VH-VL binders against Cytochrome c oxidase assembly factor 8 (COA8). Designs and how they scored, part 35

Target 1, 167 residues: Cytochrome c oxidase assembly factor 8 (COA8), of Homo sapiens (Human) (q96il0)
Amino acid sequence: APERGAERRDTAPSGVSRFCPPRKSCHDWIGPPDKYSNLRPVHFYIPENESPLEQKLRKLRQETQEWNQQFWANQNLTFSKEKEEFIHSRLKTKGLGLRTESGQKATLNAEEMADFYKEFLSKNFQKHMYYNRDWYKRNFAITFFMGKVALERIWNKLKQKQKKRSN

## First folded at step 1 (VH-VL)

Design p16 (framework fv_pabinafusp)
Fold by ESMFold2-Fast, scan of step 1:
Structure p16 (fold): chain C 167 residues (1-167), chain A 121 residues (1-121), chain B 112 residues (1-112)
Amino acid sequence: as target 1 above (167 residues)
Amino acid sequence: EVQLVQSGAEVKKPGESLKISCKGSGYSFTDYWLGWVRQMPGKGLEWMGDIYPGDSYTTYSEKFKVQVTISADKSISTAYLQWSSLKASDTAMYYCARSFEYGTYYPFDYWGQGTLVTVSS
Amino acid sequence: DIVMTQTPLSLSVTPGQPASISCRSSQSLVYSEGNTYLHWYLQKPGQSPQLLIYEVSNRFSGVPDRFSGSGSGTDFTLKISRVEAEDVGVYYCMQGTHYPYTFGQGTKVEIK
C-alpha cells in the first residue's frame, strides 16, 4: 500500500484521484493513521435500522476510539516536546550548538538518548499503567456488548422465521 | 455543479437555542467532510470543527467543543451547527465548507454563502 | 495553537502592478516529505471565502495563472503578477498541518 505521502500526491481538492470511503459500504471503514496519535481511525457504518443496543455498542466503540486517539496524541506531543528539551539541555551542557556544521539539527547518540527514554518511561509509568487498566476495561465492555448484539441478532432471526412459518 | 446552501439569517436573544443548516448538492455528500468556520464582525476566520456525514464522526476545535454541536443527516445531504444557549459573543457570520480529509486536512474547496447570526437583547 | 502571521495587513495596488503577501507560521508546516498543508483563500467584499492556492503552490480549479504560491517550512508567499479590479478583497493563509487548523489575520488588497 502506498504511504500516506504517496496517497496525498495522487489527490487534489478538485481532482478525480481522491481517496474516499467506500460509497455503498455496509461495514466499518478504516482510515489512514492520524497525524498526532499515529492510530488508524475507524469510521463506523450506521445501519438504517440500528437498534438501541447496536447504537450503544457503536457509541462505546466511538468513545473508546476518541479516548485512545486523544491519549496517544497527547503522549506523542509530550514525548516530542520533552525530547527536544532534553536534547537542547544536553547539547548546552556539552557546549555544542543546536545545529551541526552542515546546518542540520544537532542530535545525541543512542547511549545518551537511552537516558531520556528511561526517564520518560519512569516519569510516565503511572499514566501508562492507568491507560492499560482503562484500555482493558473498555475492551471488556465492548466485548460484552458485542455478545449482547450477537444474541439480539440471533433472536431477531428466530422471530423472523416464526413469522414466516405462520404465513 | 458543487453547491453548499446555508439557511437564512437569524436574529436571536441571549439564552435562546439555534440550529442552522448547510445542504450539499452536486457531489457525493458522504465522500467529503463538512467544516464550520466562524467570522466575527470585522474579524478573520476561525475553524470550529468538521463532520464526516457518512457516520456523523465529528472533530472540534477545543475552543468550540463546549459551545456548539455539529451534526449531519446524510439522507437529505445536510449538516447542522447548533447552540443550546446563545450569547452576544456568538454574533458572527457562519460558513460551512467542504473538504477531503485523509488522515489530515485537505483545503476547504467549496464554501456555502454564509449564515449571519445576530444575538442581541 | 499555531499562530499564522500575515504581512502586510493592508495593501493598495495600482491596476496591472504586482502584489505580494507573506504568511509566517509559528511552527513548521511540513507534515512529511513533500506534504506541507498551507492554503490561500480570497474573500471578496460581501462574498464567501474561495480557495486560491492549496498545499503551498497548487492553483485551484478556475484560478487565474496570475496567482502563484511559494515557500517552505514556516515562510510562505502569495504573489499576484498583475492585480486586476476583481482581485480586491481579503486574503487569508491557513495551515492544516497542526490541530486546531488556524488562519492568518488577513491581508486587505485594494485598488488605487
Scores: ipSAE 0.000, ipTM 0.465, lowest interface PAE 15.1, mean pLDDT 80

Design p17 (framework fv_pabinafusp)
Fold by ESMFold2-Fast, scan of step 1:
Parts: C-alpha cells; sequence; structure tokens
Structure p17 (fold): chain C 167 residues (1-167), chain A 121 residues (1-121), chain B 112 residues (1-112)
C-alpha cells in the first residue's frame, strides 16, 4: 500500500542522498551535503564500454559511499537524540521545565554539557574504532581494484598494439 | 506547486529557425535537470537531451545532437530548445520534463503541457 | 542504446478487470543494489505523460493503489488490479540507468 511504502521511507534511519549529475560526463560529480550524514554524495560516471572489472570497482565505491553515508546519518541521529534526552533529564533533575519563559527549548550551558560529550565519546569509542578499521579496509579494497582496472586497461592497449603490429 | 509552462504552438516552413521555451515555477530551477522529449504524430516518446540550469551543462541523445541546441536562462527560470533550420520531419509534440529529484533521480516527475511544432510548406 | 520492448502493444479491458503490461530491456537496468532505474508513465488522450511508478515498484504521489510495479534485471511488469475508465491511455516504460534514456514503444489500454 502507499501508506506502508511512505512509512518505510519516513522511518528509515539510514537515509542515502541521491543527486543526479550530468549524464555521459567524463568525471564523477559531487553533490550537496546530505541532510542526515552531512557528507557530500558522489555520483559516478559510467563509461559506455564499462568492463566487468570497472563495474565491480564502481559498485564497490558506490557501496562504500552508501555505508559511509549510513554510518554518519545514524551517528548524527543518535547524537541528537541522546543530547536531547540528556538535556531533558538534567532539567528534570533540577526541577526546571523543558521550555524557557519565552517558550523556547531549554538548554544547559557548556560546562554542564561537558559530561554528555565525554560520555557520548566514551560510549561510542569502540563503534568509532570499528568504523575507522572498516574505512581503511574499504579504501584499501578500492585502491586494489583501481590498480586492477589500470592493469586491465594497459593489457588491453598492449593487445591492440600487438594486433596492429601483426597487421 | 511545481509547474512547467511551455510556449505556444508553432507553424513553420522548412529552413526556418525556431526556439521554443519551458518556464519552471514552484521549485528551485537550478537544482533540477530539465529534459526535452519528442513525440512524433501517432508515435511514442523519444528523449532528446537535458540541461542542468545551475551551470548550463547539456547532454544529448546522439540522434539529436546535430539537430537541436538546448539552453537555459536561470535568471528567468526558462529552458529552450532551438533549431537553426527546420525540416518537415521535425513536426512533433515537444515536451519538457523535470528530473533529478533526490528520491527518484532519473524519473521525469513533472511535465510541461507540450508545444506542437508543425513544419510544412 | 538500451532497447525497451513492451508487450502487448494494445490491450482492451472490461472495467473492473485486471490488466498487466510487460517491459523488457536489452541489458540489465541494475545501477547498484536497491537501485534499478525503471519507471512507468501514463499518457492519457490529449494530455502530457505523467509519472506512475519510479524505480520499479514505488508509486508516485497521488497514484492510486490499484497500480503496482514489479520486476528485476531486464524483466518488469506494471499491473492494474481493476481498470477504471480514467486509466485509458498509453503506458510507457523508461530506463534511466544507461545513457541515453530510452522508452518502450508504448501499450495502449482501452475500455471494451
Amino acid sequence: as target 1 above (167 residues)
Amino acid sequence: EVQLVQSGAEVKKPGESLKISCKGSGYSFTDYWLGWVRQMPGKGLEWMGDIYPGDSYTTYSEKFKVQVTISADKSISTAYLQWSSLKASDTAMYYCARHGYIEYSSAFDYWGQGTLVTVSS
Amino acid sequence: DIVMTQTPLSLSVTPGQPASISCRSSQSLVYSEGNTYLHWYLQKPGQSPQLLIYEVSNRFSGVPDRFSGSGSGTDFTLKISRVEAEDVGVYYCMQGTHYPYTFGQGTKVEIK
């Protein structure tokens, strides 16, 4: 049903931005920062005679981008949610309302927020370490496949030159 | 409300030049692609090309690259499709349509009403 | 260029009965996992085309539940669960995965 389809997209925590770059350009294009991750998406150029290896490299880069976007969208959402929960908890403990006299959302000063920032970073230390590990692994894989694509292109050029010489 | 409003019908003779327009309103004109689609009388849809008005970058179907020029004037939120010399075979309905919305990318989500171009002697 | 083939070319349906339209591409339309740029449009008599379904199975805003899309790779289907008088027109599939964008030849749906 459309209600269920819309609900799924509305509730998805890991939004991935899509940007439509120029078609048949010779270069990848960088879009505006994603609303949730605050990272700029890249839309990759697809050459007319893309080899299977070139396609694997492109898909790996696209998958890595999606993973990266989802990680930071979720991290930013978690930070915002926990920050608001912390503020509300501290205001309740102080016997203060959630709104100021002017009707604006109440907040804590920088010194009071220091405890939250320390706790958030400590709580997420392992998650950030695993993110860094996976980030390095993914970039290593991309570099490796970039090398394979480069070698394939060199080999194909050598094959064409060999055929030309035999003619 | 997103709207694409095209210029009125044209009746021309072979060899004449023509420039038709498509004006966008109700959205950020420079943030979306605007494509041109041809429909010959009694036939289907053919994508001709598109333009990204933010930087005036254009793409064309190979078939149409020689025949037409696509341009845009972002100051008045208007895109153009132009012929230097019309042929009888250019007789068709021409549609402009927007694409590039983040959620559904290449889908043409809003269409102009069409401009009928008739080329006859 | 990717060739999009629709079957049937013409279909006459009794009101309230289902209709099914097939679209086949000459090459896979999968751009990445979860992203297949196959879209369906309806052109009612005397009107501009309008978007019905984007990316295989997603209904565009305002499109009735009776329309559904499905498929994968190179084979796609548009289904209308119970055809109404307002559904008459020509249905087009389109691929946006490969440059240039290409449309199917169209399927004309008429009421008996």
Scores: ipSAE 0.000, ipTM 0.478, lowest interface PAE 19.3, mean pLDDT 81

Design p18 (framework fv_pabinafusp)
Fold by ESMFold2-Fast, scan of step 1:
Structure p18 (fold): chain C 167 residues (1-167), chain A 121 residues (1-121), chain B 112 residues (1-112)
Amino acid sequence: as target 1 above (167 residues)
Amino acid sequence: EVQLVQSGAEVKKPGESLKISCKGSGYSFTDYWLGWVRQMPGKGLEWMGDIYPGDSYTTYSEKFKVQVTISADKSISTAYLQWSSLKASDTAMYYCARYDSLGYQYYFDYWGQGTLVTVSS
Amino acid sequence: DIVMTQTPLSLSVTPGQPASISCRSSQSLVYSEGNTYLHWYLQKPGQSPQLLIYEVSNRFSGVPDRFSGSGSGTDFTLKISRVEAEDVGVYYCMQGTHYPYTFGQGTKVEIK
């Protein structure tokens, strides 16, 4: 969870990313893209008077974000590993070195890479189907709790208005 | 090709201001953190601080926080290290270096050639 | 601040012989999911530092396989299986686990 005055110097006990939001913030903040997932994390603002229901919603959104980050970090690492293996295999088949004369990594052109992309997408079809199923389940739960929080806020405003009127 | 090109050597007197630069090319400048490292003559490396050019968020070593200002101009892919008033003890080689990953500061993968700053009366 | 201590401070090696450099941290460098942010850099005479090994044991692009890193927690080692003339320079370990990031004092490797 994002914390006011948190220092990047601290080690995260739960294995959280080293990204740290600005120390002074009164709203949610979007961070830079994660190294592995390429997704921008959202650091949620925690109000001083957060209700138990608001806390449940925030934790659900944070857990869903972590699940999403883990999925795409794993997917992107798999993609990168298999892409490098494919490129190395094709370069060896052509009798080419892994490096250019300038010392940079040798690459394949777009036409040659098309076969890799097609195969990668095909074999990951089931994985993406399971991801979509879980995404809908999580999004439904978030929407449900957002509705509950909205009703709580309306109730609290009505209660506060009643108190002010009775003065 | 990822390159970090630093400004040329500087010879200054104590009390003078100075701004040195580090220009990134061959990558998305706003997506990587850039750090500054000092090396006193004949001494080892000292981490000074870093900047995320996308939003100009900076981090400093406590030792350097009052000595220098780190900034960046993303329109020209350039980061800066600045002194308002130089001291003889600021005489050193200053390196800029890019962190390895989009948005995170795990390790330095590419380094600039260094800027030698000499401060003498 | 985490203190990084390297031993030895200097090393003279006959070409083709192995070399070993130790780096010890004042506290554990394990961060997340077992990730350990201990890195090794080489600064050749008159040149900028260059990355050799990142996250304990991973060789950076273009680094020869004679270089290897190992270790865990607070105790780390960089090994060169057969030292070559081009390996002359000062080797630095660095911790990237906690701010401020800190370097070891350096180990100078010279050829006899």
Scores: ipSAE 0.000, ipTM 0.476, lowest interface PAE 16.4, mean pLDDT 80

Design p19 (from p12 with heavy chain R98K H99Q L100P Y101F G102Y D103S Y104G T105D F107L; framework fv_pabinafusp)
Fold by ESMFold2-Fast, scan of step 1:
Structure p19 (fold): chain C 167 residues (1-167), chain A 120 residues (1-120), chain B 112 residues (1-112)
Amino acid sequence: as target 1 above (167 residues)
Amino acid sequence: EVQLVQSGAEVKKPGESLKISCKGSGYSFTDYWLGWVRQMPGKGLEWMGDIYPGDSYTTYSEKFKVQVTISADKSISTAYLQWSSLKASDTAMYYCAKQPFYSGDYLDYWGQGTLVTVSS
Amino acid sequence: DIVMTQTPLSLSVTPGQPASISCRSSQSLVYSEGNTYLHWYLQKPGQSPQLLIYEVSNRFSGVPDRFSGSGSGTDFTLKISRVEAEDVGVYYCMQGTHYPYTFGQGTKVEIK
């Protein structure tokens, strides 16, 4: 899948960004579900005066979102492909065609599909375990940098107040 | 089954107002951008602008920003293109079309078109 | 605004022969390393435009495999390996990288 959230499209001549939130412009925006991953992407607002630490946090969040989108897009594609292959194989062993008399895609009942779901889950168990491990690792890193950014913002606010009082 | 159904052909005189419609069905109307495209007789396609119906946020091509207004009514899954005062040069076929999602930035399903004729 | 230029403007093809349409943009259409928002549409006589190819090379649902797209940066090509009668119409490229979206002038494909 292409990287989600790391991209930035140029603004219109009016300065409007398509990726701005529907109600409030220029903040994080949650989009419609991606057709491949079925996950809603987040478009991250980039402040004009973004600090290097804020940029690092945003990039970590964008990279994590892209990784997450890629994982589920690939998983869903693999699921769909293997499901179609399973149905095709079972219909072939039954001596049935791939389409019904009405021209619709032929399908298997829930009991027959249970075998596929069990096998798919079993086959992908390790892959999902590694995904969960990496998911927690990434979220720990994001939380850590969120804390650092919060401290930086507090410090900058305090420094600004001190300067205003001295002037 | 995604469908965009547009209102019927219009014949108007210069200076008259007009509002044409595009009704979406078979998808979540409020979650996808809907654009308008103009095709003048015997000419190519021109993108006019689009709307996000969830909050009626609009984007326009500069050429069309003062000529038309784009709006939507999410209670009936319908988008609109409106002129306050038509000109003969507005004579064209107008298409509505749906964007698939945010990163695609293309038009996947199109309405059948509304022919607008402006003549004295 | 990004200017999209198509060549040729018209093309007459003998059935079963290949056809090739070029599209050039005035600026790069690369949005990110994985994304180039260049799309191809076909408008058959008396019909609405329909999506053929999205993001340079991806065939839309139901589009025959005789259609293929390629290119990068500012230069793009739509190829039809064996033109059939049903392929008659006007082909448009469109860029979605920069607002406002812009279309090429169109290429009319006819059968000899």
Scores: ipSAE 0.000, ipTM 0.477, lowest interface PAE 15.4, mean pLDDT 81

Design p2 (framework fv_pabinafusp)
Fold by ESMFold2-Fast, scan of step 1:
Formats: C-alpha cells, sequence, structure tokens
Structure p2 (fold): chain C 167 residues (1-167), chain A 119 residues (1-119), chain B 112 residues (1-112)
C-alpha cells in the first residue's frame, strides 16, 4: 500500500532540478534528528555516472548509518526505560510519588543519579566497548575508501587533462 | 534471619546529649532504608526519619529535623539516633525498623530503646 | 501531610468472634504504578509493632489467614475472622505513598 503513494510523490513538477544546477554541486542532504537515536540521517546523493568504487563507498556509509541508528535508538530507549524504572523504584522506596505537589515530574538528586549512571555504564561496558571497536573499524574502512575515491578522481582529472592537451 | 538489635534503656537529665543505636544483621544493611519511630508513653506511632546506609542519605520529618540527627556506620551495620540537648518531652520509646525496598513499609522492627528524661 | 483516621478507637471482642477496623486517608493512596501504599501493624502489649498486612491485602510472612485486608483509594478495612487471646493489642494503619510517613491513631482490641 505505500508503493502507490511513492509513485504519486515521484510525479513532482518540472523545476526541482534547478536546485542542483551542475551535477557536482548536488551534495548529501542532512535530515532532522531521528526521534529515537537523536542522530541526523544523511540522504546520500548518487552521481549520474557513479563508479563501482563510489558505489561501494556510498553503500558502506549507508550501512554504517543504519547500524549506528539502530544501535543508538536501542541504547537510548534502554537507557530511558531503565532510568525511569530506577527513579520510580527509588521514589517508591522513599514513599514519594512520581509527581510533586505542584504537578511537576519528581526527580532524584545528582548524587542518587550517579549510582544509576555507574551501574548502567558498568552493566553496558562490554556492549559499549564492542560498539567503539566496530565504530572505529567501520570509520577506518570508510576513510580508506574515501582515500581510494579521491585518488580515482585525481587520476581521472589527470587523464582528462592529457586528453584535452591531445585534442 | 533479619534482626534489628537496639541499645539499652537510657535515663538522662535535660540538657544532656544522647546517642542510641540500632544494629542490623541477616540482610544487606546498605540496601535498605532504616527508619526511626517515636512512641510517647500511652500514645501512637510517629515517624521521625530514615537513612539509607549505602550513601548516608537521610530524610527527616519536619517536626524532628532540628531535634535529632540520624546517622549510620555501614562498616558495623549500625544506625544511630542522636540528641545534642535532651528535653523532658523527649521521654519516649524509640524504635528502629527496616523499610521494604519496593513498598516502603516497615517489615522488621527492633525491640525498642526506652529514653527517660527527668530532672 | 496525609491524615490517617481509624475507627473505632477501641473494641472489646468475645474470643472466636470477628473484629473489623476501618482506616480512612485524607488523600488517595493509589500510586500511578497501580499499587496502593496502605499497611497494617499490630503492637501487642509490651512488644514492638509487627507488620500484619502490606499494600492493602498481602499478609506478611507468618501472619495467620484469619487476618485479611481490603479497600481502595481512601477507605480500607482490616478484618479478623476469629479473634484469639494473642490478637490483643493496638492496630495501626500507615500510608507510605507520600512523606512524611503517617500512622492512624490506633485501635485497641481487648478480649471481653
Amino acid sequence: as target 1 above (167 residues)
Amino acid sequence: EVQLVQSGAEVKKPGESLKISCKGSGYSFTSYWLGWVRQMPGKGLEWMGDIYPGDSDTTYSEKFKVQVTISADKSISTAYLQWSSLKASDTAMYYCARLDYEGYYFDYWGQGTLVTVSS
Amino acid sequence: DIVMTQTPLSLSVTPGQPASISCRSSQSLLHSSGKTYLHWYLQKPGQSPQLLIYEVSNRFSGVPDRFSGSGSGTDFTLKISRVEAEDVGVYYCMQSIQLPLTFGQGTKVEIK
């Protein structure tokens, strides 16, 4: 049922292309922060004559973005859920309600929250360590392919310069 | 077996200082709030305050916060209730009692410490 | 402060007969979690208070089944189906939804 809507949206009026008049001036687009991950998604621009290497880099960046979005969405939801459960449990332990007499949400002091943060970090140490390892691994791969794409573009410019000299 | 053992009865004069104790055993002392309850002769129960021994966080009833100090020494699983200057009106039975972590009700009680203040 | 009011203040009961004690709070004791923080204690003569019922209707460990608690919101009842000599004492309700923790004034139960 979403395919019909997508087709209708794709029949946009002529003129949208003037916002990207030369091909190379069109860039990746940054969206608003995701509700759960709080990360801004990047909508990757696909060049008209994308090389296999450029496609590999784009897909790697897209896959890394999806992985990062999923990780932080899950982490933030888990953190928020456990934080609320901790606050709720501690307020019940003290005989306090979830809201103050003024109707505002009840909170714990910084010292009490420090215990939660220590426990959360300790409990999730291994998970965060593996995330950091994977993040560095993915980032190094992206940087490596970015370097290869840059070299390819330099070589193509040199090749084009030689062609202009011969013609 | 959870047990709270309080210090013995005290007879004091007005103006004197006093520190009574409550020792917990048979449970994780630092994981539960421990409260103090006063019972004046022939009267009902009054909550005075409590302490979380794990970090020494204290809560006081407004009526008692200037009259007493609640403290704990987690190394010996003991909580304390202290007066800097006793008054005749402090004559009462004082109970310590453990607060259930989830329900915040008193599940186990000490035997009580009778404090008599007279000139 | 939440005020806890008990009725009656005293009861004289023939052994084997039932007894009923009421406790009313000035505010609802129902928490957003669905739990109601109303508890009952018994203080036998010369002894420390002891927990009987927690969160309205749950009997504490070792409490005989002749003790039962019921109620909701602001109106609660403790019932003893058959009063025995060892049940003599003062019964207190307590709320723990809000600080300060507050007790009812107590109900004295005596044998006739």
Scores: ipSAE 0.000, ipTM 0.448, lowest interface PAE 24.2, mean pLDDT 80

Design p20 (framework fv_pabinafusp)
Fold by ESMFold2-Fast, scan of step 1:
Structure p20 (fold): chain C 167 residues (1-167), chain A 121 residues (1-121), chain B 112 residues (1-112)
Amino acid sequence: as target 1 above (167 residues)
Amino acid sequence: EVQLVQSGAEVKKPGESLKISCKGSGYSFTDYWLGWVRQMPGKGLEWMGDIYPGDSYTTYSEKFKVQVTISADKSISTAYLQWSSLKASDTAMYYCARVSGYEWYGTFDYWGQGTLVTVSS
Amino acid sequence: DIVMTQTPLSLSVTPGQPASISCRSSQSLVYSEGNTYLHWYLQKPGQSPQLLIYEVSNRFSGVPDRFSGSGSGTDFTLKISRVEAEDVGVYYCMQGTHYPYTFGQGTKVEIK
């Protein structure tokens, strides 16, 4: 009889799908990378009996995700824009067109791009330093609240076990 | 029984457009992602991309993002793979397969029989 | 992209003898929860691929118990305890942990 009652997802008529949250899912869903930030968004499951502490953790994670996505979307956009402006400026100075004879975008070699990367990194040093600081602060807070939620769940399970033992 | 039935073999010339299909049956079509895999003659398997039929959300391998379009019509449980302009290098067997997994993690559990596409001048 | 490398590329086996195929990934396939999305497929001559083993060691529906998978991190093995004539074909490992999903180059198994 041990064989009965075992749950086997590979034999289920309807399985789980990626990036498709069922209306009554008990799990978070992770999506594909965002076009601009290149980060994967998480769609958080909200349980019917979500505690105030669980809600605080979820909202903190959602806010951190939104902050992180916006930072990298803006950073990637700024990098791409300034890179194109730098390339355009250098090609104009050399008397070269923006496109090759084949219609492809004209490019600079690695040595020529070194000046741009050095300047971009230097210009954005403080911004990246503040990003790292805030990233660590946010993740520390998330870890702390995860610990609180874990303790709450352990306490609730212990209370439920005591009720079972009374039977 | 879970079954994926693909459209028949195609013979095309370079520059022509093509749309091949994959019809799912025996399961809830909108509960699973559906992927496309290419196999060039005598070569291995390459994942091209997948689609969630419920809202037609697609994910592509970077190599195939500009080459093909994946779409689906959930009302008839059918997914499509489309080329705007075929090249001789598109000659291959194309498989559709149901994706089983959670989040972005996945495996291909059931496969279609394949559609052979031959492109020659 | 994650590169999946299989060894050997070809294997000839006498019926009833064991066979072993290795698969190595260029990066760890472990998700942070400890799950590993490495899978094995068999493509018999003239047929579509079929799933044999999913998530390292789980046999798919209808797959005989002579097939087993093992491994962790970047090194994985598929074993067939007693090769039968119907096991002839090309075996592929595949990783589903990182986009894009990638396959090994395949291992051809033939009967002597």
Scores: ipSAE 0.000, ipTM 0.482, lowest interface PAE 11.8, mean pLDDT 80
Fold by OpenDDE, second read of step 2:
Order: C-alpha cells, then sequence, then structure tokens
Structure p20 (fold): chain C 167 residues (1-167), chain A 121 residues (1-121), chain B 112 residues (1-112)
C-alpha cells in the first residue's frame, strides 16, 4: 500500500494577534491588520459582571472573528501560492526567467494577470459563496444576541429603578 | 562566446591610486550585472560589489563601500574597479564576473582571468 | 550578512571514490519566488573560479554528471560520485539570494 505522503497542510499559523489592549480598557479595541489575513483583530471587552447572555455574545463574536481570520489567512496564502505558480508557468512558457537580466523580479503584464485573476475567481467561486453564506449566518446570530443583551440590560435597569423607589 | 578580459597585473605603492578594468564581449554588456570579487593570497572569495552597466546602478558590500569605486563605460563594454589610495592590505587577486539574469539571479556564470594587485612599500 | 559555513575545509580523496561537501547558511536562502539561490564554484589551481552548480542542483554547461547538488533551506550538499584528477581545487558555496553575496570558506579537494 503506497504510503500516502501526508501533505503537511501548511496551516497558516493562527496569528494570535500580539495586540494587547491596555488593562484599564472599558471598550473593545481594534488592532492593526493581521499580517496573514490583513484583517484588523478586535479585542473584546469583558465586563466584571458579565451575564451569561453577554458571555455567549462575546464568545460568538470571538469565534466568528477567528473563523474569519483563518479563512482569509488561508485564502491569501492560497492566492499567493497560485499566483506565484501562474507567474512561473507563464514565464517558463515565454522562455523567460523569474528575474530580468537586470536582476529585477520578472512580472507579467496586466492582461496576463487578468487571466490569472479570472481563473482564480472562477476556481474559488464556490468557496466564496459558502464563505458569504456562513458570514451572513454568523452575523445574523451576533445581531440577534446583541438585541437580547440590549433587552436584558434595559430590564435590569428598570428593576433597579423600581427597587430604589420602593425603599 | 562570453568572455571577460581583465587588465594586467599591477604593482603599486601604498597611497597610490589604481584603476583596473574588465572588458566584456560575446554578450550584451548593458543587460547583465557585473560583479567584482576579491581573493586575498591563500584566502577565499569575497564579493565586493556589482554594477549594472545599462544605467550604472551600483551595489557595494559594506566592507568595500568606502574602499573602492565601481564604474562602467558601456560604450566600450568595460567595467572598472578603482582605489583612490591603495593599502598593503589591498594586495589580492581581483576577479570580475558576470551575474547571470533570469532564473540565475546572483549567479556568477562567467569569470575574468583575474588581475593581481600587489601593494608594497 | 548571511554566513556560509562549509564542511570539511579540506578533503583528500582516492581517485574513483565519492566525495561530499556540506554548506550551511545562517539564514534560509529561499527567495520570495520559492527559488533558492545557492551556487557552487570550483577554483582549480592557478585558475579563476568557475560555476559548477547553480540554484542548488542545476549543473552548469559543460559540468560532468558526476557532480550533483542537493539541499534546501539552510543545508546544502555538493557530491562528486567518482572523483577524478581534474576535480582537484577549492570548492565554494555561495548564496546569491541576498545582498551582500557571501561565499563559504572553501573546501580544498586533493587526490591521495
Amino acid sequence: as target 1 above (167 residues)
Amino acid sequence: EVQLVQSGAEVKKPGESLKISCKGSGYSFTDYWLGWVRQMPGKGLEWMGDIYPGDSYTTYSEKFKVQVTISADKSISTAYLQWSSLKASDTAMYYCARVSGYEWYGTFDYWGQGTLVTVSS
Amino acid sequence: DIVMTQTPLSLSVTPGQPASISCRSSQSLVYSEGNTYLHWYLQKPGQSPQLLIYEVSNRFSGVPDRFSGSGSGTDFTLKISRVEAEDVGVYYCMQGTHYPYTFGQGTKVEIK
């Protein structure tokens, strides 16, 4: 049985955003763009008296962010790899090297690259469709829980006001 | 056939100026980088710098940047290595070499015969 | 600067026997395009250096098939399957990936 060489899926290192917000932060912080995904990570604020509903919302937001970061990190890596392979193959077909005689990086013209982009988009069309579907699903869920949290906060404020009027 | 022909051996005194040459033939002189490599007596090879004769763009090793000047005259397909003031420590063999383009980035594919520079009091 | 370290620095080989020279770089020599610009040169006694292998494993024009190059990242090897008298000289690895270009110390190959 031929040993299927485990293609080491170069899993894009989960770029743990080294962004650390100030300890006294009472709000969400937006970090610089991640080097792999190019997405700005959000450090979510954790209230001292976080309700179970608030915690659920925060976790859902974190999971969605991680999912999104991983998707785009992998997509960008795939894009870069395929772009490189395309350039190499086309240059080879043209009898050209990867560098010019002047030592400059050899490039394809805009027309040739347009073919790459078209092919890449076509090839990844289904993947992007699934991403968009899941993106909307996740954001809808987040929005729904944001609404629930807002209602909970209103209710708690009303209860506190009633207790203060009764004393 | 690609050829690099260097100027003859030089015997100089400390403090003198020197300019040695490397003439390229058998290829488009302006389209390829030309590098200079030093080899001190009984020692290894040291890249000094290179020049693109097409526009005279030059890159130096930090070690040699203030020690030498690399130039080219594309009209006669000739590159130069120049010292303003020689030192005894400049005694070495100096090679010019063509840097191949395309997929051969940073490759010295053809070499000159070398120029021996002797600096003695 | 990238430091190139060759081992051994000298090698005495019986004619017809194989030889192997190692070259290690202090940093990866893989360029952004995926190519690795590690080259091997031979300087025969009293001659100029000549290109032997380019980009890790490609024999230059006129180089006999007894010469082979291999390696990746930071570790590279030049092999001679059957050493001949004409193979005597100093072998240098060189990185051409980054400025400044740097050579190994050289490996002197002699015949026993």
Scores: ipSAE 0.015, ipTM 0.583, lowest interface PAE 8.2, mean pLDDT 87

Design p21 (framework fv_pabinafusp)
Fold by ESMFold2-Fast, scan of step 1:
Structure p21 (fold): chain C 167 residues (1-167), chain A 123 residues (1-123), chain B 112 residues (1-112)
Amino acid sequence: as target 1 above (167 residues)
Amino acid sequence: EVQLVQSGAEVKKPGESLKISCKGSGYSFTDYWLGWVRQMPGKGLEWMGDIYPGDSYTTYSEKFKVQVTISADKSISTAYLQWSSLKASDTAMYYCARTLYYGSEPYQYFDYWGQGTLVTVSS
Amino acid sequence: DIVMTQTPLSLSVTPGQPASISCRSSQSLVYSEGNTYLHWYLQKPGQSPQLLIYEVSNRFSGVPDRFSGSGSGTDFTLKISRVEAEDVGVYYCMQGTHYPYTFGQGTKVEIK
C-alpha cells in the first residue's frame, strides 16, 4: 500500500509473487522477504574491475547471507510444524474435532498458544545461542574485510591523484 | 506449457525503424526476466540485454545500449526490441529467452527460448 | 568482458562414440561458495538454442542422462557418453556470473 502522503499514483504498484531481482545495478539490490526465511535477500553488484579483495568480501557477504537464510528457513519450518502438532495434540486432549461445524480449522485461544511459544523458545534456546555466536563471528570477518577494501580504495585514489597532478 | 512466441520475419532498408515482439504464455510473466540474444548469419550467440517486466527495469550490453531499446507491456505479457534506425549490420536472427526464477541467487540461465525473428536489412 | 573459449570448434563423431567439449573462461565464474554460473546450450540446425546443463553439472528437464557437465573455476567440460543422430548441432557454453553475459564461439558436432 502507498503512504498516506502519497495517496494517488498514475500507476498502481504491482506485487511480485516470487523474488526476481534486477540483474544489473550500480548498487546492491534488496529484495522482498523470502517466502521461507522471511528475510530480505541482497543481490550484490559485481563491478567489471572488481579486485580480488573486493571479490573475497562480496563472497563472504553472500555466503553469510545464504547461511542466515538457511538457518531462518529451517527455524520457521520447524516452528510451523511443531505449532500444528501442538494444536492437534491440544484439541485431541480436549476431545474437540480438528474442524468446526462450518468446516474451518479449529484453533486454540491466545492463552493456550502462549504455552506453545514459551516451550518453543525454551527448547530452542541453545540453538539460538549458537546462531548468535556464529553471527557475531561472521560479522567480525566481514567488518575486517570491509576495512581492508576501504584502505585499498583510499590508496588507489591517492595513487590516481598523484598521477593527475603530474600531468 | 511455457511458451515464448516471437513476431514474424522482417525485411527492411537501412535507416528504417523496427519493433519486434516476444509474447510469454503458460507462466507468471512478472516472475521472470526476458533477455534478447542476437545471432548474426553463420555466427554465434550475443547477449544484448534483458528486462524485468514487473517494473520495466532494463539492462544492456554496452555494445547494444545505443543501438536498441528493450521494453515490455506486462498487461499483454509481451516484451519488445526496437531500433530507431536500422543498419545492414543489424541483419541477424533475434531470440528472446526467459531467465529462471532466482529466489536467493542471481545470474541464472535461459531456460526457454522463442522461435526467433529473422531481421534482414538490405538496400 | 569475460571471454569464453571453446575447443574444439568442430568435431565429427562416429555414432555411439563419446564426445567431449571444453570451455574456458578468462576469469573465475564462481559467484559464491557452491555457486558457479556456467551453462550449456544446444542449437540444432534451423532451431532455437535449448538449455542442456545449468550451473556446471545440472541437467535441464528432459535432457538425456548421456549428457554430463563438470568443471570448476575457469575450466569446464561437456561430455556426451554416446553420441546419437539427434545430438547434431552447435553447442555453446555461457557464463552468467559477470555482466555482460557472454557465450563461447560454439562447437559444431556432426555424425560421420
Scores: ipSAE 0.000, ipTM 0.484, lowest interface PAE 14.4, mean pLDDT 80

